Miniprotein binders against q8gw64. Designs and how they scored, part 33

Target 1, 233 residues: q8gw64
Amino acid sequence: SSSSQSLSFSSNSFSSQPESELLQALPSSKPKSPPLQLPWLIVGLGNPGKKYQGTRHNVGFEMVDALADAEGISMNTVNFKALFGKGVIGNIPIMLAKPQTFMNLSGESVGQIVSFYKIPLKQVLVVYDDLDLPFGKLRLLPKGGHGGHNGMRSIIDRLKGSRDFPRLRIGIGRPPGKMDTANFVLRQFNRQEQEELDHTFQTGLEAIRILLLEGFNKSATFVNTRKSMEQLS
Short names: E, the ipSAE of ESMFold2; O, the ipSAE of OpenDDE; V2, 0.75 times the mean of E and O plus 0.25 times the DockQ between their complexes.

## First folded at step 20 (miniprotein)

Design J74 (at its last look DockQ between E and O 0.33; V2 from the best seeds 0.00; counts 0 for: pTM E .749 < .8, other shape alone 2.712 > 2.5)
Fold by ESMFold2, look of step 20:
Structure J74 (fold): chain B 233 residues (1-233), chain A 81 residues (1-81)
Amino acid sequence: as target 1 above (233 residues)
Amino acid sequence: GSEVEIVITFKIPDEDQPEMRRDIKQAFADENVDIESLTPETDKDGTVTMKFEITAPSQEAFWEALDRIYQLLEDLEKRRS
């Protein structure tokens, strides 16, 4: 399975490196790139199809589309049950994925990507809608549960219960009155909400760039202490 | 696209590393993508990592090379199963 391939590398031991010592390069006229370990995977969650376009549940798709547009990454390739794109931010290889399963099967896509590219879970960022945050607020967390989100449940289940991967939560608010939450997440944002989300997406783009280039703590400080759309004057 | 020069790191079982280095060297011998094996480092858990510097003429060529390396890893794992 995809998870078992990732686990096969977890117990590596020290060995001799004699042949690598023969490959000492002379100093280059160009600065060496900063050291990187493995590529990042950034996943936006949603449901495929015209029926779900613009819904609150698809805000993760919209965030990833905004990132892809800003970085010039094409999302037209279908692979791993996802619309899938590849690029580089600074000196960091990244993959962008929008699983094209139903939301509750998102783990099938994510699991295949993680297994093939052997991505450490700490370098899997999942972007999704969050009922527990005010509209337009972002939160970056290093791990956690699914909070009742079916896409996150699917991912955690496919990773054999692991919750040790970062998430960028996008606040969509809560339904008014006694409206069913399942119906609320399938409602479309109105025009005003969509305009406010453009600001949220720009903040999310910056948070992701900081995460990749400067690390989790600096990104979390940047994004988690900012005022939300509801707090702006 | 612009030329890219990116260092990547892999955690591969120590017993597989010599064959993986040979496979990479052979696969890219005649390519316009340069792959240089760098001095391995030891992680905190004692694992010896493999490091490669990939120099490619574009981001697209870089990812094509990196995907090829991932396929070589998959092929190696199949030969040892």
Scores: ipSAE 0.600, ipTM 0.831, lowest interface PAE 1.3, mean pLDDT 81
Fold by OpenDDE base, look of step 20:
Structure J74 (fold): chain B 233 residues (1-233), chain A 81 residues (1-81)
Amino acid sequence: as target 1 above (233 residues)
Amino acid sequence: GSEVEIVITFKIPDEDQPEMRRDIKQAFADENVDIESLTPETDKDGTVTMKFEITAPSQEAFWEALDRIYQLLEDLEKRRS
């Protein structure tokens, strides 16, 4: 009588606990409040009229004209003793201004524009000629004094002595020999100087685009680290 | 032109905000420019900043609208002085 030992295979039912996929609730990205935009004011400094066209002291006007042309902005509006162009770069409203006052009264125009449009001084870029920079050299600064420049003095005085606005300085170099500074800044550029300034203006407009879209620090790095054309020859 | 959508901010006293919102709404009721009043923000110093979203069919139309808003603000400031 052969006793058949029935091996009872206990089927261990592995209860696969369903891994509750913790649906990590993607943080509801609250729509970032749309970026707050205030108008930018870009002011070129110069004197009005044909007598001052193409002069060293008007290089701030030429830079603003080069930016207006590159952005398709018409410089046709007259208000606040300035010639204006109004446009948009990306999503940033911009105002280009050439004060039609004499250079020493530029602050009268700029102060009226800043007051009417409520423009923060950090969004007022002033572009002007600088005797203490080599010819064609750009320098972007977040603040500073007037450096003897009558237009910059007028602006600072009208802004109640505030110096906390950005400035793009365009080097015109120093007078040769014993030439008077007032006579030097009223000389027209020669053809070779104008051709070099066209490259300066292309660098300047790109620096302004970077300033608007990427902020001051990137633009200042871009401008202030570039060698002048004279240092490449 | 291309359509322009830009959020503009104005620092306006809290007491003047209801009038400014009304004056904008009246000025642009029949215009091709849409102006949405967004939620104001209060700065740490208690200054209230108004926000407006401006939708315009062109850059020119946007600037015409913006200039009109700044004129309304100047006129409001002159009535309070």
Scores: ipSAE 0.673, ipTM 0.861, lowest interface PAE 0.7, mean pLDDT 87
ESMFold2 (binder alone), look of step 20: mean pLDDT 77; pTM 0.702

Design J75 (at its last look DockQ between E and O 0.56; V2 from the best seeds 0.00; counts 0 for: unsure alone 59.41 < 70)
Fold by OpenDDE base, look of step 20:
Formats: C-alpha cells, structure tokens, sequence
Structure J75 (fold): chain B 233 residues (1-233), chain A 83 residues (1-83)
C-alpha cells in the first residue's frame, strides 16, 4: 500500500501591495509674480525748431522719432519742457522724450522727467550725436563723461554729476578740413548721409529693443560689434 | 488696444504707505483700471518699495493711470515737506 504523500505546495500569495504612486502633487508653482517694471526713459538730444531739423546735432531726435514710428508711439505729449510719447514694449513701460529746451539746457527737461517718474538712472538711455565716432557708427556705453557735448553736460550737471546712465552714441564724424565744430553740427545731412543714417536707425531700434528685453550686455555686444556701411565697402 | 498688465514699483517712506494706498483706492474707485496693492518689500536700508499691479484695457489707459499715481505721489511728498 504505497502511501502517496501529496506534497501540498502552499501557494504563498504574494500580496502585491499596490505601490500607491504618491502623486507628489507638483507644488503648484505659484504663478511667478509678474516681473517688476519701472518706466524706461529714452531721450534723444537736439535743438527745437525747423532750422535744426535734419542737422547732425539733431540725430538723437531722429533716432527717437524712428523708434516712435517703429513702435507706433505718438510723440504728442508736451510736458517737462519736452515733447514725448508713452508706450509699452513687451511688458516694459517706456517714455520717448525730445527736450524742447536748447541743447545746453537738456538737463532741465530730463531732470524733471526723472524726478517726477522716479526713474532709476540705469533706465535713462540718452541718444546723441558723437564727433569722435565715424559717421553712422553706433556705440552703447553703460556710463561716461559728456565728451564736450553740451546736452550731455547739461544732463550730468542736472543729475548732480552722475555719469551712471546708459548712452547710445551716434557717430557724425569730425568736421572736414578747417570747419568749426559748431557750424559742422548745425549742417544738414545730404541725401547719401541720410540713407546711411536710416540703416543706422534700424540698427539702433533693434539695439534699444535688445536693451529693454534682454539687457545691457546683449545690446552692447550687438551694437558695438557691428561695422558701419563705410567699413563694409 | 490690447489689455495691459504691469507690476509697477514705487519707493516711498513706510509712514506714507497707508495714505498712498488710500489715495490710490479713492482715485480709482470708479475707473476701468484695476490697481491691486501687492505686498511691499523692505530693503536692508529700511527703504520701502510699494508694488502695484495695474490692469488696463489699453496702453493709453495704463499710462493715464500711471501718471495719476505719480501725481498722487508728488502731492503726498509736497504735503510731507510742508509738515
């Protein structure tokens, strides 16, 4: 009588504990507080009146007008001894200003705008003509002196000697031959010079957009590495 | 225009904050511009930075509101200089 011992294999039921996927609720990224904005002031330097229109010393006004046109900003507000327009580029509030003082009094207007709108000097871009740059050449600098420019002197003096504001310099070159500097800067551009400046203004517009949206270092790299059209021929 | 939503900052004395918040709230009570007072920041030097979120139906409406806020700030600064 062969007793077949039935080995009862006890099936150990491995209870697969359900891995409770701890759905770590991704911390609801609090909507990143919208970026803090302060107004920018972009100042073009020039003299008011029809006799100064299209003159070398008014190229700062032309750059601001080109920016106003490109951004759809109406230059129709008169306050603080300036003609200015107000707009927004991206989420950045901007003021475009043309001081309607004579060039040597530009600081009176700029100082009033900066004081009223509490604008930090790092957000005051001054655009002006520069004799020490080749014609049509742009240069963006974070700070500096007036370089003999009467408008820049007036601004620095009104800002209590502060030099720590950005400037976009537009090259007008030096006077030809024995011409006086004061007479040179009051000459109008010829048609060929104006056609080159229109390309300079397009580069200046893009530099200002980069300055606002991407910061000073990117804009300075963009502007300061470009050659003028005369250096490409 | 397109709607504009921008957070603006103002540096003012801590003592002036309650008045400035009240004056803004009164000035814009019936306006189509929403102005939310955010939590102010205090720097290491004790300078207080107020923050306002401005929601406006256009860029023009935004700048009209912003100009009015800067006028209220100038008027407040004048009152404090006369005390």
Amino acid sequence: as target 1 above (233 residues)
Amino acid sequence: GSEVEIVITFTIPDEDQPEMRRDIKQAFADENVDIESLTPEVDKDGTVTMKFEITAPSQEAFWEALDRIYQLLEDLEKRRSDE
Scores: ipSAE 0.654, ipTM 0.848, lowest interface PAE 0.7, mean pLDDT 87
Fold by ESMFold2, look of step 20:
Structure J75 (fold): chain B 233 residues (1-233), chain A 83 residues (1-83)
Amino acid sequence: as target 1 above (233 residues)
Amino acid sequence: GSEVEIVITFTIPDEDQPEMRRDIKQAFADENVDIESLTPEVDKDGTVTMKFEITAPSQEAFWEALDRIYQLLEDLEKRRSDE
């Protein structure tokens, strides 16, 4: 039988040491057990099918595809009503999902994944198009409403009204003139916009990696206070 | 190599702990994946947070193991809810 060892690092005393202004190199360091790892779910939103490829509403799909490519994760498995992939970033297990429902039914997919893997909602990141951000800008938020986005509405409804999950919003701008927002989100990005989105996706990949490895606050500082895309080169 | 070593946790009722330990041990007997049970955290509400260190030769093997553990959890919960 495998032996179980009690954690001997429990301390019943509090101590404080002055923090130095500069980190001092340690001549040796104690080995530490690996940190506890809880799986993350990263969802990119969009509509399935060739008709919707390249539309503004599918930019969440494209962000997740960029992440999958960067991490060598296959998205060819169909499960939980999604194109679904699994991998590890650092020592954090991650799942990537592109719900293959229509946008307004995205919650059916996300709910199945969350239920099966018992994922804490604060470890469900949803990536989607945002009309209230300038084109190509990113915003990471820890919670919130759906903002009129039908995919986010579907997810919130399926999670029993909970809004307590992070989102990475990808700015697509506002429709020109009097164009209906529903029609605007179904328009294709042009070539120049797609090229600029590639830079946006690289920033998003870095934000997600920081989120997983260093926490929400450091990721939000990185992405929410980021200047022009030219400063990322 | 691409070896993966990750500690995972999940919470179950205290009364289910022996069956879950048995199920994991049986499922991974003679496997190339090493699963070491760490000291669980006993919660005050009659539940326990189980902790397992999974050492696998690849990310794919790690996720195969983790998926089996989640399936065992679902199966256990289903058996308990049907009784």
Scores: ipSAE 0.558, ipTM 0.822, lowest interface PAE 1.4, mean pLDDT 82
ESMFold2 (binder alone), look of step 20: mean pLDDT 59; pTM 0.477

Design J76 (at its last look DockQ between E and O 0.46; V2 from the best seeds 0.00; counts 0 for: pTM E .727 < .8, unsure alone 68.133 < 70)
Fold by OpenDDE base, look of step 20:
Structure J76 (fold): chain B 233 residues (1-233), chain A 83 residues (1-83)
Amino acid sequence: as target 1 above (233 residues)
Amino acid sequence: GSEVEIVITFKIPDEDQPEMRRMIKQAFADENVDIESLTPETDKDGTVTLKFEITAPSQEAFWEALDRIYQLLEDLEKRRSDE
């Protein structure tokens, strides 16, 4: 009598606990508060009046005019002893200013604009002629002295000796031979010099766009690494 | 023009904040420019930063509104210097 012991295989039903998908609620990225905008002031330096148009000492005005034209900004507002235009580049409010004071009084105009609009000095770009740079050469700096430039001296003095504002320097080179510096900076550009400056202004306006949209370091890299046309020949 | 939406900031004393907000609200009540008062931020030095979102139908309308706000701020600063 062979007793067949039936091995009852107890099927352990592994109850698959449902993996509760922890829907990690993606932290609702609080919409990053829209980037805080303060107006930028871009100041070109020069002297007012027809006799100073196209002169080396007015190249800061020409750069501001080239930027105004490229951005469709009308330079038609007269206030704070400046001719200026107001516009927006991307989402950044900008003021383009040409002080209508004599060069040595440019700080009076700039100081009034900065005071009224509460502009932080890091957002005051000054564009001016520089004798220590080769012709057509651009240099963007975050700070510095006036370098003997009367307009820059006036601005620094009006800003209580502060030097912590950006500047775009446009090279006009040194006077040839024994020419006086004051007479040199009041000479008009010749046609060939003007054609080279038009290329300088296109580079300058792009450097200003990069400064506004991408910040100082990118703009400084862009402009300060470029060779002048004379250094490519 | 194209619509412009820009967040502008003003550094003003904390004590001036309620009056500045009131002046802006009154000045722009019937204007085609919307000005939303955002949550202010207080700096470590006790300077309060007002934030306004300005929605304007054009760049020109935006700058007209912004100029008016800066004028209101100057008028408020002037009143305090005379007290």
Scores: ipSAE 0.670, ipTM 0.854, lowest interface PAE 0.7, mean pLDDT 87
Fold by ESMFold2, look of step 20:
Parts: sequence; structure tokens; C-alpha cells
Structure J76 (fold): chain B 233 residues (1-233), chain A 83 residues (1-83)
Amino acid sequence: as target 1 above (233 residues)
Amino acid sequence: GSEVEIVITFKIPDEDQPEMRRMIKQAFADENVDIESLTPETDKDGTVTLKFEITAPSQEAFWEALDRIYQLLEDLEKRRSDE
């Protein structure tokens, strides 16, 4: 159901302002202003290069690419050691980044972006592969450790040990048998897995939109209670 | 693209507020982007949250404007560091 709140009948936009216009504080009886926001940074983690394309470790890159495609954001700028894109979702300015360091140096890129744009850490979302979640499951957390993920360790270390930033974890499952986890994350998804991940990415896109527009709690409820792709909607 | 109207905020020392507003006004005097200064919020620790409503013809124009503002903020900080 729709909210009964509404914006004001009109928005005032000026082509210019007189220099002498004084500020006046008035109590508001109606919602008028757009949301007051600093930009969000959304980081997808992975390793650069064709060799790593389609690997489990690069699923964060794929999630950010899916978001960029859905929102019409170009990821063609190279800055802050990242492929970088900028756009707006609703009334929220966003930056998309895919660090082009290797995974274990992702914090160098993220730290530079956060420092330059002065982004509050609660508005830094990091998207990455997670061995502790079943394949295709998503989990949104408001903070936490690195869980042994070298990209997350790099980011936490660069942010002076802070763990106080949200993460969207993408389940890749655990390696079969005695396979080394390092080898597992560098294996390619097969075609069937890629098709199943399309549904995961669509859910991730919606979770990110809800996060930006409606807040963490609503997004976490949407994502963390959602059934896996084997349980069809 | 669609027109965007977005309020942005910056936290700066109170003594920098007039100069930052002047720099923004000067930088966008004859641009296709409308920037309106809104009532600031003063914090107990001597910082001010400046608020600007940016009306731009597209999200690309909005980000171009916002990047200019971040550059002006960096320039202001460099002045302070050199002095």
C-alpha cells in the first residue's frame, strides 16, 4: 500500500538568486524538501583482467555491472584505482566502483574514494562473494568483520579498522570435497549457475534500491527473508 | 535524461561558510544548473552542515555540478593547509 504522505504542490527552482536574499527559518507543516543526503558509494569486489572474468571471486563486479546496466550508468571512467560510475537513483546520488587493484588491495581504492568524497561509512555498501552462504543467497548486514575475505580485510584495514559499513554478501557455496577455498573462488561459474545468478542479481538490484530509498531495515527485511532461487516465486 | 532536484549537504567549519557559499555562487553563475542555498544546521562542535538544492536537467549534469563542488571544497582545504 502507498504512503499517504505527499510532496508539496510545487517545487521552487530559480535560474538565479539575488545576492542579498536572507535566510529565513520557518517551521514546516508539510513535507517539501527532497531527502537530505550525501552520496552513496557502492563497491563491487573482484580481480581485474579477462583471466578472472566469470569467477566466483568476481561476483561483486558482476552485481555492480548489473546495477550500472539497469540504471544506465557508464562504468568507463578510471579513477581512484577503480572503474567508476556516477548516477542518481530516485533522489540519491550514487557512485559505483569496481577496484582494479587485486582483491587484497581493494582498500587502497575504496579509501581514496571515501576520503575525497567524504562519504559517511554507513553509506559505503560493499558487495562480495561469501563462502558461508548457500549459492545464490543474499545477506545484507549493517556492519561486521571480514570473514576471511581478503578484499574486506583490505577495506577494513584501510578504514582504520572500522567495521561500521554495510555489506551485501552473495552466497557462492563452499568447495566440494577437499578443494582449497582459494582454488574454488577462482573457478568459473558454469552456464546454469550464471542463469541462476541472474535472479540473484535482480533481487540484489531491488535490495539496493530499497536500501537507498527506504533505509537499511526495510532492505534487510526484503533480502534476508527472501527464499533462494530453488524455491521459485 | 530526467530533471533532478537534490539537496546535498557538507560539513565544514563555521568560519568557512561564507567563502564556500561565495565560491559556489561564482562557479555556477552562468551555468544550466540552479543551486539554491538552504538554511544551514549548526553543530555543537563548531561545524556547520551547509545545504544546497541542486536542480539539474539530467543526472549527468547533477554529478558534473557536484564534482565541481567537491573540487572547490578540496581547494578551500588546500588553502587552509598552506596557511
Scores: ipSAE 0.599, ipTM 0.831, lowest interface PAE 1.3, mean pLDDT 81
ESMFold2 (binder alone), look of step 20: mean pLDDT 68; pTM 0.550

Design J77 (at its last look DockQ between E and O 0.22; V2 from the best seeds 0.00; counts 0 for: pae E 1.7 > 1.5, pTM E .692 < .8, placed apart)
Fold by OpenDDE base, look of step 20:
Structure J77 (fold): chain B 233 residues (1-233), chain A 82 residues (1-82)
Amino acid sequence: as target 1 above (233 residues)
Amino acid sequence: GSEVEIVITFKIPDEDQPEMRRDIKQAFEDENVDIESLTPETKDGTVTMKFEITAPSQEAFWEALDRIYQLLEDLEKRKSDE
């Protein structure tokens, strides 16, 4: 009597859990709405006419011209009592302006531009000469007073006493000896001073690019931590 | 030049928004500059209008932008004289 033990193979039904759930559609990241842009105004301060060209008080004009040349922006439009160039850096529309009003009336021009283009004061960069900074030294500030500068006074007064706009200060140093300040700021740079300013303008234009593309804090760090060429020798 | 695509914002009263949109649409009818009106944002009775400007060059972009700012000035003037 051969007892054939029937080995009952229990077929464990592996329930194949459907792998189908893991294709949760990555939420289609709605394309980030393109960055909202408002025009920037970059104002260089100076006096119009050949007699003021290359003078210490016109270094703000020279910085704007150096930026215009570096960005391929033609300074050929005359409006709002200024000479203008209009362009785009990255996706940021920019206006470069040289007020033609004389220095003490620069606010008349700047106030008209800001009013027409509805420019927020945080996007008005003023570039100007500063007696309280060493020669060739840059300083970027988010706000401040006029420091005795007639162009900056005119702008602040025309902007209803507002001081909350950025400024790039270019050091021209103090008058030598007993020289009058008005006569000092109307002196032309010598060749050696001009060669140092060309390096200042290259640093200044890069600071403006950083300001536009990367914001104020990065630009201020870049500018305000640099030593002048005279402090490296 | 290279094509330029930039979103510009304008702050106007809420009441003036329909007129400004109409005046822009009429001013740029059949022009080589495309101006798309994006969803505006309203806060405290002021509308932030948003326009996407597509232009064939930087020059064409600035010509369009200058024209929009002129339309805004003309609108503000009309509303101040009423």
Scores: ipSAE 0.685, ipTM 0.862, lowest interface PAE 0.7, mean pLDDT 87
Fold by ESMFold2, look of step 20:
Structure J77 (fold): chain B 233 residues (1-233), chain A 82 residues (1-82)
Amino acid sequence: as target 1 above (233 residues)
Amino acid sequence: GSEVEIVITFKIPDEDQPEMRRDIKQAFEDENVDIESLTPETKDGTVTMKFEITAPSQEAFWEALDRIYQLLEDLEKRKSDE
């Protein structure tokens, strides 16, 4: 009977809504903080293999490795075409990924993780090298384009053109003279640069913790305006 | 030191709530993770289920959570095959 059958419209609602909202985790936090959607995915970009170890293009890998070390998260599992780790920061479940696809195919890895874990894009942080920032400077942005970065292009393309996910950009400086950009990003950091990056990574770790526990605006204020905060002390 | 207390939310079709609620509880209980259901919220045929989790370790928490993600994947396949 047609009068008792309003359920047919529920099926249409299921096909348009439940898939996008089927799973969302809320963190257990201090009583005054709103629940944070869990889990987060933190992606460090780079190229796999010993040939690329220590290159500027792999600084995202190094940042995620520093985070994994600081939080006691093992990165020895291979899944989703990535070296992959799981842990908790505060009371927020996180996943760490270093795609092993090569840079220009990073979206294949990230897309698989986002799809399987139903991660809201605002909870996907991508960490990568940036030619437009001075060496060692960090910048946190809530969204944006790829800026010519092949890994970011791959991720945006795989997420169907969405740019609405945060990024932590790590400044690598500009190529000297007329050196080609592609060649510059594949050069290794020297010893002094590696030592300076250790401080950059510690700042990045703190920025990520603030992002997860206090929200984007507080993290962006911390990392994007760091000099001005020191001037007020 | 690695004990976790987390609130987790799952949004599913109301028609699937009884089976999925049982399976979620089973996944955590199999890993010796304590789970408490909080008041759910229903809107337009979708239920937001909320759970307070107390896990003995991060590993136990993630083992259970991964099983739930697999259950959700299986549910999606079942629904799309209909």
Scores: ipSAE 0.502, ipTM 0.790, lowest interface PAE 1.7, mean pLDDT 81
ESMFold2 (binder alone), look of step 20: mean pLDDT 73; pTM 0.634

Design J78 (at its last look DockQ between E and O 0.35; V2 from the best seeds 0.62)
Fold by OpenDDE base, look of step 20:
Structure J78 (fold): chain B 233 residues (1-233), chain A 81 residues (1-81)
Amino acid sequence: as target 1 above (233 residues)
Amino acid sequence: GSEVKIVITFKIPDEDQPEMRRDIKQAFADENVDIESLTPETDKDGTVTMTFRITAPSQEAFWEALDRIYQLLEDLEKRRS
């Protein structure tokens, strides 16, 4: 009588707990509001009229005229107490402005343009003469004070004390000897100074193109690392 | 000139959006400038970002159209003040 021992195979039912894949809800990247696309304003500072043409204090006008000529922009529109040219560099609408106010009232014109066109202050480039820079030297800054410049003071005051707009400073140097600053800035450039400024304007217009197309940091690097002609002799 | 195709954006009060859309549509109905209104985005502060694609036959025609849009915006702001 052979006792067949029935081996009861206990089937261990491995309950595979379903790993609940925590579907990490990808943070719904709310579409970032499209960047504001508005015109740029490039303002040259100076005084209107033949008496001030070619003067040190009008070098901001000359830089804007050199940019207008290089881009084929006609400076023929009169509005907001300024002479304007309107154009496009690449796909960026630009407005070139020469306030036709006296220098100390430049803020009246700039404030009206900025208000009408809703231009953000980061897109307002002011180009002006600077006594504290060597002759022909460019400097691009993202912000700052007026440095004693009456046109820049007027703009800052009209912009409710805001200083957070870019500026291209053009060096005119300091008065020689004991010359009064007001008389110095109202002197015309000599022929040699004008020929050096033509090279300054070519560098300045390229810096403005880089600012528009490639942004502030690239333009500031391009401008602020260049030696003046006087430092190459 | 060469054709110009530029995107422009404005922030306005959300309450102004229907009037601004109407005024643009009326102002440019018979013009040689195409103004495509893109989807607006409403901000948490009660402003709306309006986006327009302007297609113009020249830079001059583009700036004439843009100046007209800014005039419509100024006139709208003056009616609410």
Scores: ipSAE 0.774, ipTM 0.913, lowest interface PAE 0.6, mean pLDDT 89
Fold by ESMFold2, look of step 20:
Structure J78 (fold): chain B 233 residues (1-233), chain A 81 residues (1-81)
Amino acid sequence: as target 1 above (233 residues)
Amino acid sequence: GSEVKIVITFKIPDEDQPEMRRDIKQAFADENVDIESLTPETDKDGTVTMTFRITAPSQEAFWEALDRIYQLLEDLEKRRS
């Protein structure tokens, strides 16, 4: 191997890399292979079409839309079977995708993006609704199963059974009484719930920024120990 | 927009490195995007991690350049096959 440095006029005293990358470059006896400087893919899950707008199952779409709006990223392009946007957070290239398949075919979209951009799975964040969390609570996990969520099942299947990608789960609560869970996820949020979700989305945007700039552990500490609006009331 | 200066890496077979460098140099000659090649890292598995600093006048220009690089990489893989 060789140990050559930069071959350009660029100053080494300026860095566009995340702080965690710089910390990993400090002295060690065994040289570490350079971390991959690759784009992140952030996927919000939902069903396309007007009749699914505002449903619990589409809250992943809403989270990605909130992120796109906050970062000035247009989601008007259709590519990879998704509404697809590209931007930069800090010095991290990001891609935002809302698969426009139906939920159970989301893996077709995600798989195409991952294949073309050669994205390591640890840099694929999937954002979706979670029946096992209280309304408005967020949870960031580094891997796991699909938990019966058809969009996550589709993604895992398309990635050859791999479960080794982070997910940001958005609590939607459980159905009241004896209501079927499949019907519950297709019900609309009411206006009060939509108002409370604005806080949840702001917390989620902050968690995603921390994930990209400071790493998974700091983001998970931030978001997983934070109380939801529902828990506080 | 605002100028962006972002470091990006690509992992390719070591045998493809010279052609990829030539393709990038040719594709971005006389463009308003500056691509600086940084020290590569050879891996145990016969691959190399190529590292580039891309300086572009806007986020849009940066992504246009990055997409062109991904297309060059795809084309290189197809020519190899």
Scores: ipSAE 0.638, ipTM 0.856, lowest interface PAE 1.2, mean pLDDT 83
ESMFold2 (binder alone), look of step 20: mean pLDDT 77; pTM 0.696

